# Ledger of designs, part 8: VHH binders against Protein disulfide-isomerase A5 (PDIA5)

Target 1, 129 residues: Protein disulfide-isomerase A5 (PDIA5), of Homo sapiens (Human) (q14554r378to506)
Amino acid sequence: WMQNPEAPPPPEPTWEEQQTSVLHLVGDNFRETLKKKKHTLVMFYAPWCPHCKKVIPHFTATADAFKDDRKIACAAVDCVKDKNQDLCQQEAVKGYPTFHYYHYGKFAEKYDSDRTELGFTNYIRALRE
Key: E = the ipSAE of ESMFold2; O = the ipSAE of OpenDDE; V2 = 0.75 times the mean of E and O plus 0.25 times the DockQ between their complexes.

## First folded at step 5 (VHH)

Design c1 (from b2 with Y100V; framework vhh_gocatamig_d2; at its last look DockQ between E and O 0.71; V2 from the best seeds 0.00; counts 0 for: pae E 8.5 > 2, unsure alone 64.98 < 65)
Fold by OpenDDE, look of step 6:
Structure c1 (fold): chain B 129 residues (1-129), chain A 120 residues (1-120)
Amino acid sequence: as target 1 above (129 residues)
Amino acid sequence: EVQLVESGGGLVQPGGSLTLSCAASGFTFSDYALAWYRQAPGKKRELVAGIDSGGSTVYMDSVKGRFTISRDNAKNSVYLQMNSLRAEDTAVYYCATYEVSGEYTYFDSWGQGTLVTVSS
């Protein structure tokens, strides 16, 4: 009856650990990274947020759609991380998910529209034109 | 009306342990994610740990390996087991749940909090 406790299965990889075209940013590189991109759409999120979970696949797909455009980036900030909590407050993130558009690192506007791959793609495409 | 009542705070020496409890009412407990926040004197409120309706957990980096968040849906309660406490853990601790407004979710604290003081 004395069995070694079975090791729990390895946890599912986090969004950050997955191989995607999304730039996962932290407080230390947030500003510098944004300044290098003409257009950046940033998703501020919490891992447990049900709305975030629903949107993450669409946002990831959008990032992949623009992966070959060096002037465009889709980025994400995990607001739960210690270093990112101050950043999220500075960026006036009050709820999850929050989407901000930045132009060469400068805040331009909050994205508050269709949270699908098509919605995000259309928005970014319009910015590029 | 949503109500959250924290308990379990107190004075503890460095390296000690405490278990915080939060009794919730006024909503379908099992359907919502829960979180613990803390606020130290002169500092901003910060998230400590979260647990979703499925039981998945997340922690701030400084408490990983020391703190454990759990929930008991039968008791409408969320807990924070705090081990290896440090002076920097001193704060008022608050429990929170989601508030949905449109397509956005927010965390809110409805209790008065419970004070945790870590001092020799």
Scores: ipSAE 0.102, ipTM 0.527, lowest interface PAE 1.6, mean pLDDT 89
Fold by ESMFold2, look of step 6:
Structure c1 (fold): chain B 129 residues (1-129), chain A 120 residues (1-120)
Amino acid sequence: as target 1 above (129 residues)
Amino acid sequence: EVQLVESGGGLVQPGGSLTLSCAASGFTFSDYALAWYRQAPGKKRELVAGIDSGGSTVYMDSVKGRFTISRDNAKNSVYLQMNSLRAEDTAVYYCATYEVSGEYTYFDSWGQGTLVTVSS
């Protein structure tokens, strides 16, 4: 296992580093940021999680679709980060990915529907009504 | 049944090194993500490092550059090389893997742990 390994290629940018319309939040700014948005859909995730990796492009596209609506945020919390451990426990995240809808920062419901761009956008569109 | 057996813990001086090992059985090892967690006295259990089936790794910030997670699919084993150890690294270390439930990934299968003590 400590044998001379093949040199790895340079890593791809992380989701947070890709500078998308997704708001990447941490425990220090989570509550204050969400209170200022009428509708926030939050993805709690782990970067190594296979289900999370599958959903990330769909959630990212959803955030882009609503990027100009100031009342709406699509946010993400990386539960692997030390600073986010307490937040993910407080929000009762027991598996990845977990999607929560917040109304002005108050937890309203867990999103349990399909994890495609269409599923997310239909859900958010219905919230705007 | 899923079994995870940690070994390699012990007493080391600050700045020292240890290698933790975890032998796994009861599942198709090469298809699963594995992780090391730790729990210090009076603290919550925290993720220290993870490795997916493709070999991609993540680390908590305080161990980056000091700890290295690796896997050997031929031996059904995952390892944590711990260098430059500090007193704050004192904890029981647990090897974990996940089970998929529906569309979720959970780390809810654990070993019994191995104690690492860093002190003079």
Scores: ipSAE 0.012, ipTM 0.368, lowest interface PAE 8.5, mean pLDDT 82
Fold by ESMFold2-Fast, scan of step 5:
Structure c1 (fold): chain B 129 residues (1-129), chain A 120 residues (1-120)
Amino acid sequence: as target 1 above (129 residues)
Amino acid sequence: EVQLVESGGGLVQPGGSLTLSCAASGFTFSDYALAWYRQAPGKKRELVAGIDSGGSTVYMDSVKGRFTISRDNAKNSVYLQMNSLRAEDTAVYYCATYEVSGEYTYFDSWGQGTLVTVSS
């Protein structure tokens, strides 16, 4: 039970293991989950990707900002997982991160603006009624 | 042209160890992320371990504590040290490269693969 004092610290939790408002989706539940939300911004990523690591805290803060809005969701898909490879190919993900906006589960557009909390929140606010 | 050449696969008994090597050429190795994937019969290809240009690593849950990925930029090589091998680790292991370009990271290429068989 005693930790070796020279042992490295435990690894940081993965994004999926963190308590956040981000919906972590897989191929099996992607379509059904998106249909239940008026507006979903989806981040397609790879955990080892440097560009993805930089944007994760911004995307997480955005999800948390909209947690009480029943019409809004921020979701993420790990494209490196075997279960998600077909989904990421079907969604035409060519590089990481890729951001897609879905309206009631239907692809509407690719988000190519600032990868910051401010950029994401301004985009989502413009979609709200 | 990107070239990836894997080596080190073979037949080993459960509990044994193997070191896989991937020799790379045709790109600026130090700027790329590299990964080891595997594909077992009847299964989809899965990420085993990855290492970015800065040396940060990621591992599949079932290999954590048993496998270690490392890189040697001077030798343009990436390695997978595999300990405590199990029958479930039997697969063709592939070295893969990822280009970091502009605001995106792109899958670039695979090697030819090296077969690892864990069997008594």
Scores: ipSAE 0.176, ipTM 0.582, lowest interface PAE 3.6, mean pLDDT 86
ESMFold2 (binder alone), look of step 6: mean pLDDT 77; pTM 0.769

Design c10 (from b2 with Y100V S101T T105A S109Y; framework vhh_gocatamig_d2)
Fold by ESMFold2-Fast, scan of step 5:
Structure c10 (fold): chain B 129 residues (1-129), chain A 120 residues (1-120)
Amino acid sequence: as target 1 above (129 residues)
Amino acid sequence: EVQLVESGGGLVQPGGSLTLSCAASGFTFSDYALAWYRQAPGKKRELVAGIDSGGSTVYMDSVKGRFTISRDNAKNSVYLQMNSLRAEDTAVYYCATYEVTGEYAYFDYWGQGTLVTVSS
């Protein structure tokens, strides 16, 4: 037994629990949300993925940079959640992270450039014009 | 048919130790990364530890220094050695396989889970 146990440090907030400009989408609201925005860059991820964890700060900073632009969204989908597995399969997500660009909710292309705030921001700026 | 079968769960006192085992079949084990997740009642499932095909490991902050993940490719098994167990470690523990290759990780399969209860 334990007397006067020290509590472990609280777990870090999940990306979804952080107050950011990233739109966290699920299968039920994905298509309806995307059609309302001219440009959406979507990150399909798994919380356990080391590559995803490295990108999250960069993608979050990108979303925050465009928060005041009504035509642009940065969205994320957790493909490990049961409710999202059908969506991630339908969108042909074969590994994590996967980045797709959607134009008014229609798939346009896969983003395969630098996974940095600068890379994402430059890509989105080019689409805006 | 991919199968992951966990064992080694049980009741243990605070400060005690348990070793969880996961026996894998139906895939080329040595090519795959494996992870241990846990889920406590009313909480979300969380990554506890992971080990890739090359033996590199990741750990949740609250278990670093207490838990050790290891693998035995000859036995198609992954292990979680849990030391200095705390009441907060009480959960169902799940084995999962995923692959990390190049710039991508692939999630494949989950086991049925094994219950760990840390109580006096």
Scores: ipSAE 0.014, ipTM 0.328, lowest interface PAE 7.5, mean pLDDT 83

Design c11 (from b2 with Y100V S101T T105M S109Y; framework vhh_gocatamig_d2)
Fold by ESMFold2-Fast, scan of step 5:
Structure c11 (fold): chain B 129 residues (1-129), chain A 120 residues (1-120)
Amino acid sequence: as target 1 above (129 residues)
Amino acid sequence: EVQLVESGGGLVQPGGSLTLSCAASGFTFSDYALAWYRQAPGKKRELVAGIDSGGSTVYMDSVKGRFTISRDNAKNSVYLQMNSLRAEDTAVYYCATYEVTGEYMYFDYWGQGTLVTVSS
């Protein structure tokens, strides 16, 4: 005790624990939340998926860019959580990451373009009136 | 039942090579992406390499040019060829599936791991 032991580093925050504009949704609130937004781009993911990890900073930057637009949301669903597995199956999510666009809560199309902030941002801007 | 079984780990000297294998069963292998992760004692599990159903690959920066991930859909297997091994590569290596193309389940599977020790 004459010397202080090395303190372990704090655990890295999960995406859900980070202070971002991404709206993290679960099965219980998915439908009700999406109905309230004209445009929602949803990222269905697994936290440890390598392709998902690469996209997360780009998707987060996109969400932050639209944080002040009341008609737009960027949302994410962790499909590995037990509570979300039924939701991800119902939404026909077959792989990670999968991106769906919803118009007032109704599925409109799958986003299959560039998984970059520029790609997501241009897509969302094109949806606006 | 979905199963992933790793093999090929062992003790090797710095600068040596090892090939890890992961044998998969219980799912339509060709539709899934697979990854190799590693975990050293007291550290987080980290992605080493990944390969998707189309053959596109990703690598951790410290292994680029030294490690190669590949798959054999006929054998339901994924491989990690490790060259120019360093002491820092010492870890338990895990095989994982992180992408599902079937409509029944959306969850990840992990193997039990295989130990790689790089020591003189």
Scores: ipSAE 0.015, ipTM 0.165, lowest interface PAE 7.2, mean pLDDT 81

Design c12 (from b2 with Y100V S101T Y106E S109Y; framework vhh_gocatamig_d2)
Fold by ESMFold2-Fast, scan of step 5:
Structure c12 (fold): chain B 129 residues (1-129), chain A 120 residues (1-120)
Amino acid sequence: as target 1 above (129 residues)
Amino acid sequence: EVQLVESGGGLVQPGGSLTLSCAASGFTFSDYALAWYRQAPGKKRELVAGIDSGGSTVYMDSVKGRFTISRDNAKNSVYLQMNSLRAEDTAVYYCATYEVTGEYTEFDYWGQGTLVTVSS
């Protein structure tokens, strides 16, 4: 990034631009995508949110751990994007991050436990049987 | 000061067993979740096993049935019993702990790691 002192440093890749197993969803594909997976844990977030930034590595590691399990998905929705604001309002997202568990696309419950790879993994393992 | 001290690593033959121990100090052990991670050369660090304050456990799929995580709150220790070891289990193993306070986890207490080498 010190290649041109007159230009700002190159922007860091957004979470969506990173090569991870997290399934990034938008309003127009959310419902259809979730119906195809038995278990989906969804993180609703805002890129500017400090709490979200701290959780992202943990949530990403969890998604990568379950990448080979066809019944499980870890998904994320950026609630700041114009096209996602209606979705986040309809899903009753009141703050960031918010975690929801969906069973075949049906909302089942909020996840309010530890925001760590261990916490997410324990939760998903309890669902998977 | 929070401290995690691992022990029990070493050289073992394929099919052998090792028990890793992690002794914790500087916090109320029974309130914390503990985990074992490992990192092989050129690979990313991965979660091997975890145990929460209530005793619920989680395992990586490749170690299920071979590894067992346990805790002893009276001794402030967490253990990883490793059976039927394979060459692919060769890595530095790390003990880690998490605390949840309000909206944040007070993660990042890690031990220095203990080397496990599985070779003939």
Scores: ipSAE 0.010, ipTM 0.170, lowest interface PAE 9.8, mean pLDDT 82

Design c13 (from b2 with Y100V S101T Y106W S109Y; framework vhh_gocatamig_d2)
Fold by ESMFold2-Fast, scan of step 5:
Structure c13 (fold): chain B 129 residues (1-129), chain A 120 residues (1-120)
Amino acid sequence: as target 1 above (129 residues)
Amino acid sequence: EVQLVESGGGLVQPGGSLTLSCAASGFTFSDYALAWYRQAPGKKRELVAGIDSGGSTVYMDSVKGRFTISRDNAKNSVYLQMNSLRAEDTAVYYCATYEVTGEYTWFDYWGQGTLVTVSS
């Protein structure tokens, strides 16, 4: 008896499977969820894209920083899933990652600054004036 | 001008293996990330595996440990090695590509698909 040396390693958790404060949204609940939040920063992404992988830890840290603020949400949409493709097309997502700010569910602007926890946090804090 | 051509699909017995290939033309292959999707009869398309320009990979849970995505930039090709195939893996498999530019990963060009049938 010996252990199988070619046994595959256990799968790593997806972003959606991680226990974080990021709201993972789908086409069916996107509009309804955003209407209930004063300020939502949404990251549209593909799980395999290199630029998205670099930003995920920063965006997650930002969501965790605002977890106790009932008026703030950091949300993510996986545009590669079939069920989300219509949503991402409607939101005019042309590349990944794309960041949109919504005010009570209405698109207000595209976030196009630093993709770091500090950059996201400063942007959201300015909205809270 | 951008083309993706899938091949390698076919009929295989449960527990068998297949390798799918996607040949790309019309763009600078090494700059792009690529993904494999599948669509089973009566179901919607789902992401199976992805690989970026640097070789980092992602997989859906049900195929982790069974499927391996890889790329060969010299041959402008991406591959999906499928092991321990199950009836549930029966689907049309699609290759999709994205261009990586500066700050963004742009999408999406699709191939025509290749049918994989796992049956005895």
Scores: ipSAE 0.014, ipTM 0.294, lowest interface PAE 7.2, mean pLDDT 83

Design c14 (from b2 with Y100V S101T Y104F S109Y; framework vhh_gocatamig_d2)
Fold by ESMFold2-Fast, scan of step 5:
Structure c14 (fold): chain B 129 residues (1-129), chain A 120 residues (1-120)
Amino acid sequence: as target 1 above (129 residues)
Amino acid sequence: EVQLVESGGGLVQPGGSLTLSCAASGFTFSDYALAWYRQAPGKKRELVAGIDSGGSTVYMDSVKGRFTISRDNAKNSVYLQMNSLRAEDTAVYYCATYEVTGEFTYFDYWGQGTLVTVSS
């Protein structure tokens, strides 16, 4: 039996590597992707952020709850990635996590209520249009 | 002009020690929380240690007992003392300001980074 000392245990999968219903977006596809969905709740985050780590399971559960609704998406943007810095600045992200609601790709409002599956789910269900 | 300048990186053997320094300018240093992050090739940037304006500290589990973060407000500097270094500690180390409110973590400024290589 043999171990490769240069191969540490596999790192825990990043949120993007986890197979969930969360739509992971980058600067290159953000605008075009959001235009295709009537309602999108977007979480702007940093992988190292403690507040973000606490919310990720709740946001993921919310995305999974709406996976079969073609009008609804829960999306995430990693603001630490170099390619996303311009996007996060353009969207006026001042801290992590930040939650924005977009209607057919157009910014409508910030979500600043409970960061729980129940809170997110109630918010999305209240979107009447 | 706000600047964070890291120094102290280098090549060290496993089990060795290294001290990183971060010199800050352009803001009221004593009012800010500071943190050390690291990023290894092909991996995400991760929080290693943080220290708030009051001196309270936080550490990543894998470095507890080995690394110590400290600050010197008179010198506008934050330090990371790294002991018992392991190959897995090889990374570019970054200094950053952060503010943890009740519900938000704000990161305003980042340094350029300093490379730490742990190898025989």
Scores: ipSAE 0.011, ipTM 0.220, lowest interface PAE 9.5, mean pLDDT 82

Design c15 (from b2 with Y100V S101T F107M S109V; framework vhh_gocatamig_d2)
Fold by ESMFold2-Fast, scan of step 5:
Structure c15 (fold): chain B 129 residues (1-129), chain A 120 residues (1-120)
Amino acid sequence: as target 1 above (129 residues)
Amino acid sequence: EVQLVESGGGLVQPGGSLTLSCAASGFTFSDYALAWYRQAPGKKRELVAGIDSGGSTVYMDSVKGRFTISRDNAKNSVYLQMNSLRAEDTAVYYCATYEVTGEYTYMDVWGQGTLVTVSS
């Protein structure tokens, strides 16, 4: 049998496996975690989704920009995981990505503006009246 | 148009095996993720297994180690190999993929479903 000298590259780490300031939440800790933060912008996503893959670097950069602000969090929920499906249904997530803003754990509004670091950071900064 | 056609369902004994197949058409198959969902009587439709364009897989906890999802890009097909079947695996199994419309991706493309019954 002939050996192939080239091996395929190892799979890239998942968003959850990357060391970032994004809070990766699951159904079991979603409500309790959000109640501890004045402002949380949540991205509901699927890892295989093309629109999600495009926005992940922007959302990650936004989370990193606010990492030292105790009142602000950028969180993500993987709606493909079995343990998160009930949460994503309860939050009325029909398509990916979906962005929700929560104030002390209470749903306030959907974010439907630019899916860029600039768009997200301007939105979050405006929450501080 | 995007179409998914499932096959391979049937009646099997507890502990038995089945392979489900899903034939896809109408899109560039190798670029898309596909999933198997199931729905038992009186229960919600739930994700059983998924495989993305890069071959990464996800499984619901109760099927890990028993079920294997795979794809064949040359045949535009995705498969679910089901081993060590249990009565609680009885359900209609659906193949699914997504639509990309405007700025959103929706898991809104479904096959017709194939019935799997695990019973003595």
Scores: ipSAE 0.080, ipTM 0.483, lowest interface PAE 4.7, mean pLDDT 86

Design c16 (framework vhh_gocatamig_d2)
Fold by ESMFold2-Fast, scan of step 5:
Structure c16 (fold): chain B 129 residues (1-129), chain A 122 residues (1-122)
Amino acid sequence: as target 1 above (129 residues)
Amino acid sequence: EVQLVESGGGLVQPGGSLTLSCAASGFTFSDYALAWYRQAPGKKRELVAGIDSGGSTVYMDSVKGRFTISRDNAKNSVYLQMNSLRAEDTAVYYCATYEVTYGSEYTYFDSWGQGTLVTVSS
């Protein structure tokens, strides 16, 4: 049997459905999860945003690069989900993507450098110095 | 039009040094991360070193401590200082804007220059 070539393809898996080292967080577990890690870089995003779509592979590669480091996490929050809107407002997310660094769950600073694997990796490495 | 022009390659003996230069035009240089890639005959093009808009750097494991990437935003240029060169460093070196996705590498611009040939031989 052959697939109908005129049928639309099935939707691509969401970032949350992909098997990656990114920690996908929701309002219910955000603060408790962050306080368990010394360093967490969080990407607040919207799945429809072109800038977010471009960054997702870079952020994912960064998370995978640090997966064996017990002190470091890369996490993401989908701000379009109803259950996350209060969290994204509380964290002062004004646009997408927005990147925040948290130290043991405490907000330390906004990351505003290059949205590439190189930029994220260098930022995280500098946190150790 | 976006252009990246590499120079500085040549023949050098093992243990020697070379400095590669890349002159960029046609885009806002200071806003982009830049990287050096290399390709040896019969091998895939690989990322050697990268530098972001803020000057932070990454390196391939085999070149750490031997190569240094730097940039000069006033001159729209990126450089690769190569020390303690080995035969395995023999390749054509290319500079490009830097984007990496898991499982593949992308440049912002699909134009690759001729590169600059580095030959390490006695």
Scores: ipSAE 0.000, ipTM 0.088, lowest interface PAE 18.5, mean pLDDT 81

Design c17 (framework vhh_gocatamig_d2)
Fold by ESMFold2-Fast, scan of step 5:
Structure c17 (fold): chain B 129 residues (1-129), chain A 121 residues (1-121)
Amino acid sequence: as target 1 above (129 residues)
Amino acid sequence: EVQLVESGGGLVQPGGSLTLSCAASGFTFSDYALAWYRQAPGKKRELVAGIDSGGSTVYMDSVKGRFTISRDNAKNSVYLQMNSLRAEDTAVYYCATYYDSSGEYTYFDYWGQGTLVTVSS
């Protein structure tokens, strides 16, 4: 039982369970979803990754900043999920976090700048509509 | 010299249980996160379970509720308790460490040689 003194505390809400503007994608909807958005910045991550945990609040804030722009998405893929492991391998994810920019679903480049809300926001704003 | 030595694999019937152990040496165990990976014939190596230095855990969907990862810093060991085993769990299981690469990526540092788990009637 959760109120039992011996029971561990309930786990922290996963990123997917948090009510944010981040678009959580899986292998079966990844390609179709990205094709419908002019610009998508995708964060490939593992929940156990310390660097991923540090970036999540920044990436979430970025997604929330663009929530009303129908041409822009900030998406995330959990590479630990069994259904996503093939996707992460195919996208050449060799470490976590990895950030890719897609233009109408086509891989355009890897994002290698600052992993802060300001860095992500400036990058997205520099993309041409 | 860093070493990871897996043990506990074997042949077990569907529905059975096994406990895998990974004994570590040559580094400050309590500072590292540890993970169990598996690779079945013809498949890519996949993350099964992970545990960080603080004891926070993660599991792949197909093993959640059946497998439990734990660590014992006093024994420099990480464990994978596997219950309700299925034929699909047949694989070589590997223990691995990873560290935070100072602001770039989390990289996998060291891998063991693996231990074979076969689930068959």
Scores: ipSAE 0.012, ipTM 0.287, lowest interface PAE 9.1, mean pLDDT 83

Design c18 (framework vhh_gocatamig_d2)
Fold by ESMFold2-Fast, scan of step 5:
Structure c18 (fold): chain B 129 residues (1-129), chain A 122 residues (1-122)
Amino acid sequence: as target 1 above (129 residues)
Amino acid sequence: EVQLVESGGGLVQPGGSLTLSCAASGFTFSDYALAWYRQAPGKKRELVAGIDSGGSTVYMDSVKGRFTISRDNAKNSVYLQMNSLRAEDTAVYYCATYEVDSSGEYTYFDSWGQGTLVTVSS
């Protein structure tokens, strides 16, 4: 156990730096990755956005709940990164957070229900046959 | 009607500074997030900097440490202080607003002004 109270704690890791079941995607791998999954719920976000920060734990818990299901993915795109701005514009992201459901990489609908683990998991379960 | 009027652009030498202003009307300014975008010749429009109603800021990686976004709610204005300007900063600069609805959704307005041209050259 390495605890040193005399040193300042390291800054909190970014969402991408955390080891979670969320797939962090960028413009150059977005479409190829989504085509490999039957169902993907994508969160488009900005790290500075307070509403995004509140949702991140819920979305992460949802990804973890489906980690063993090969047909399901929960993915995130940081729309503030220079490389991702074109992607976020092409996907018609008009605010943060925005949630889109993709079926084998094709946009199917925008998710507009509760931004909680329960809301996300119920939505994903309803997509199953 | 939402109105945004950008100003402050001009010709400046590399390493120089400019302050851009965006004057807003037609909405409750203090409740909205605001952002500066730019579009370089032959390129798509990209986000440069943003500031929310609480004062939290975000910056594009290539401008971090050089640009500072700020707001003045009493004047219904947002500013972009640009220091250490580079040739690649040459672009038309636009401002845009975001609002949050009762569900917590941020939406931006499609109300774009003419923009203000920044040219970095010698």
Scores: ipSAE 0.000, ipTM 0.153, lowest interface PAE 16.0, mean pLDDT 81

Design c19 (framework vhh_gocatamig_d2)
Fold by ESMFold2-Fast, scan of step 5:
Structure c19 (fold): chain B 129 residues (1-129), chain A 122 residues (1-122)
Amino acid sequence: as target 1 above (129 residues)
Amino acid sequence: EVQLVESGGGLVQPGGSLTLSCAASGFTFSDYALAWYRQAPGKKRELVAGIDSGGSTVYMDSVKGRFTISRDNAKNSVYLQMNSLRAEDTAVYYCATYEITPSGEYTYFDYWGQGTLVTVSS
């Protein structure tokens, strides 16, 4: 290869750098953003976690499926970022991935069902019915 | 029983370097993710660096390019090489291990050891 061997290769695109319908939130905007949405499913994750990496395509597909629904959001928080560590501790995140459902910004429950597009989609549809 | 023993902390001048070590026992080390946390006086404990079972690494923004996490599965150890140390890096550093739960989540153990104190001061 023809690049400088002393320089590290460029990093792979992060989830946040990908063009998706997932709302990537940080500690500074978390509360205010959630208050404006009737239903938000939040994925708390660490980029190095293999189980998080496996779920990301499913969660992204779910967000894209609901992109035109003004009352629904699928959001993600990177718990490794300096600015997000206090938020993840306050939300009692003890493992990755962790999924929480919020109703108009108020924590309602932890999502513990199937971590697939079908599982997430069925859960969100039930909230609207 | 799970045990994590941190070592390598000390007093260092700004711009200096330290290498922290964490020796683990009581579990199948190669199957687990490991992380270094730190806690400064009056602050909550924060995640500094992590390394998964496959060797992928992540770092908090303030230490990127200065700290390097690595592991040695044969020695059941994880390391944190800290270069270009700053006063803001002063903290007690803790090693933590994440296991894969039956639900597929990584979780930490309650065993945090005593930690190792790093003081960066002129």
Scores: ipSAE 0.000, ipTM 0.214, lowest interface PAE 12.7, mean pLDDT 82

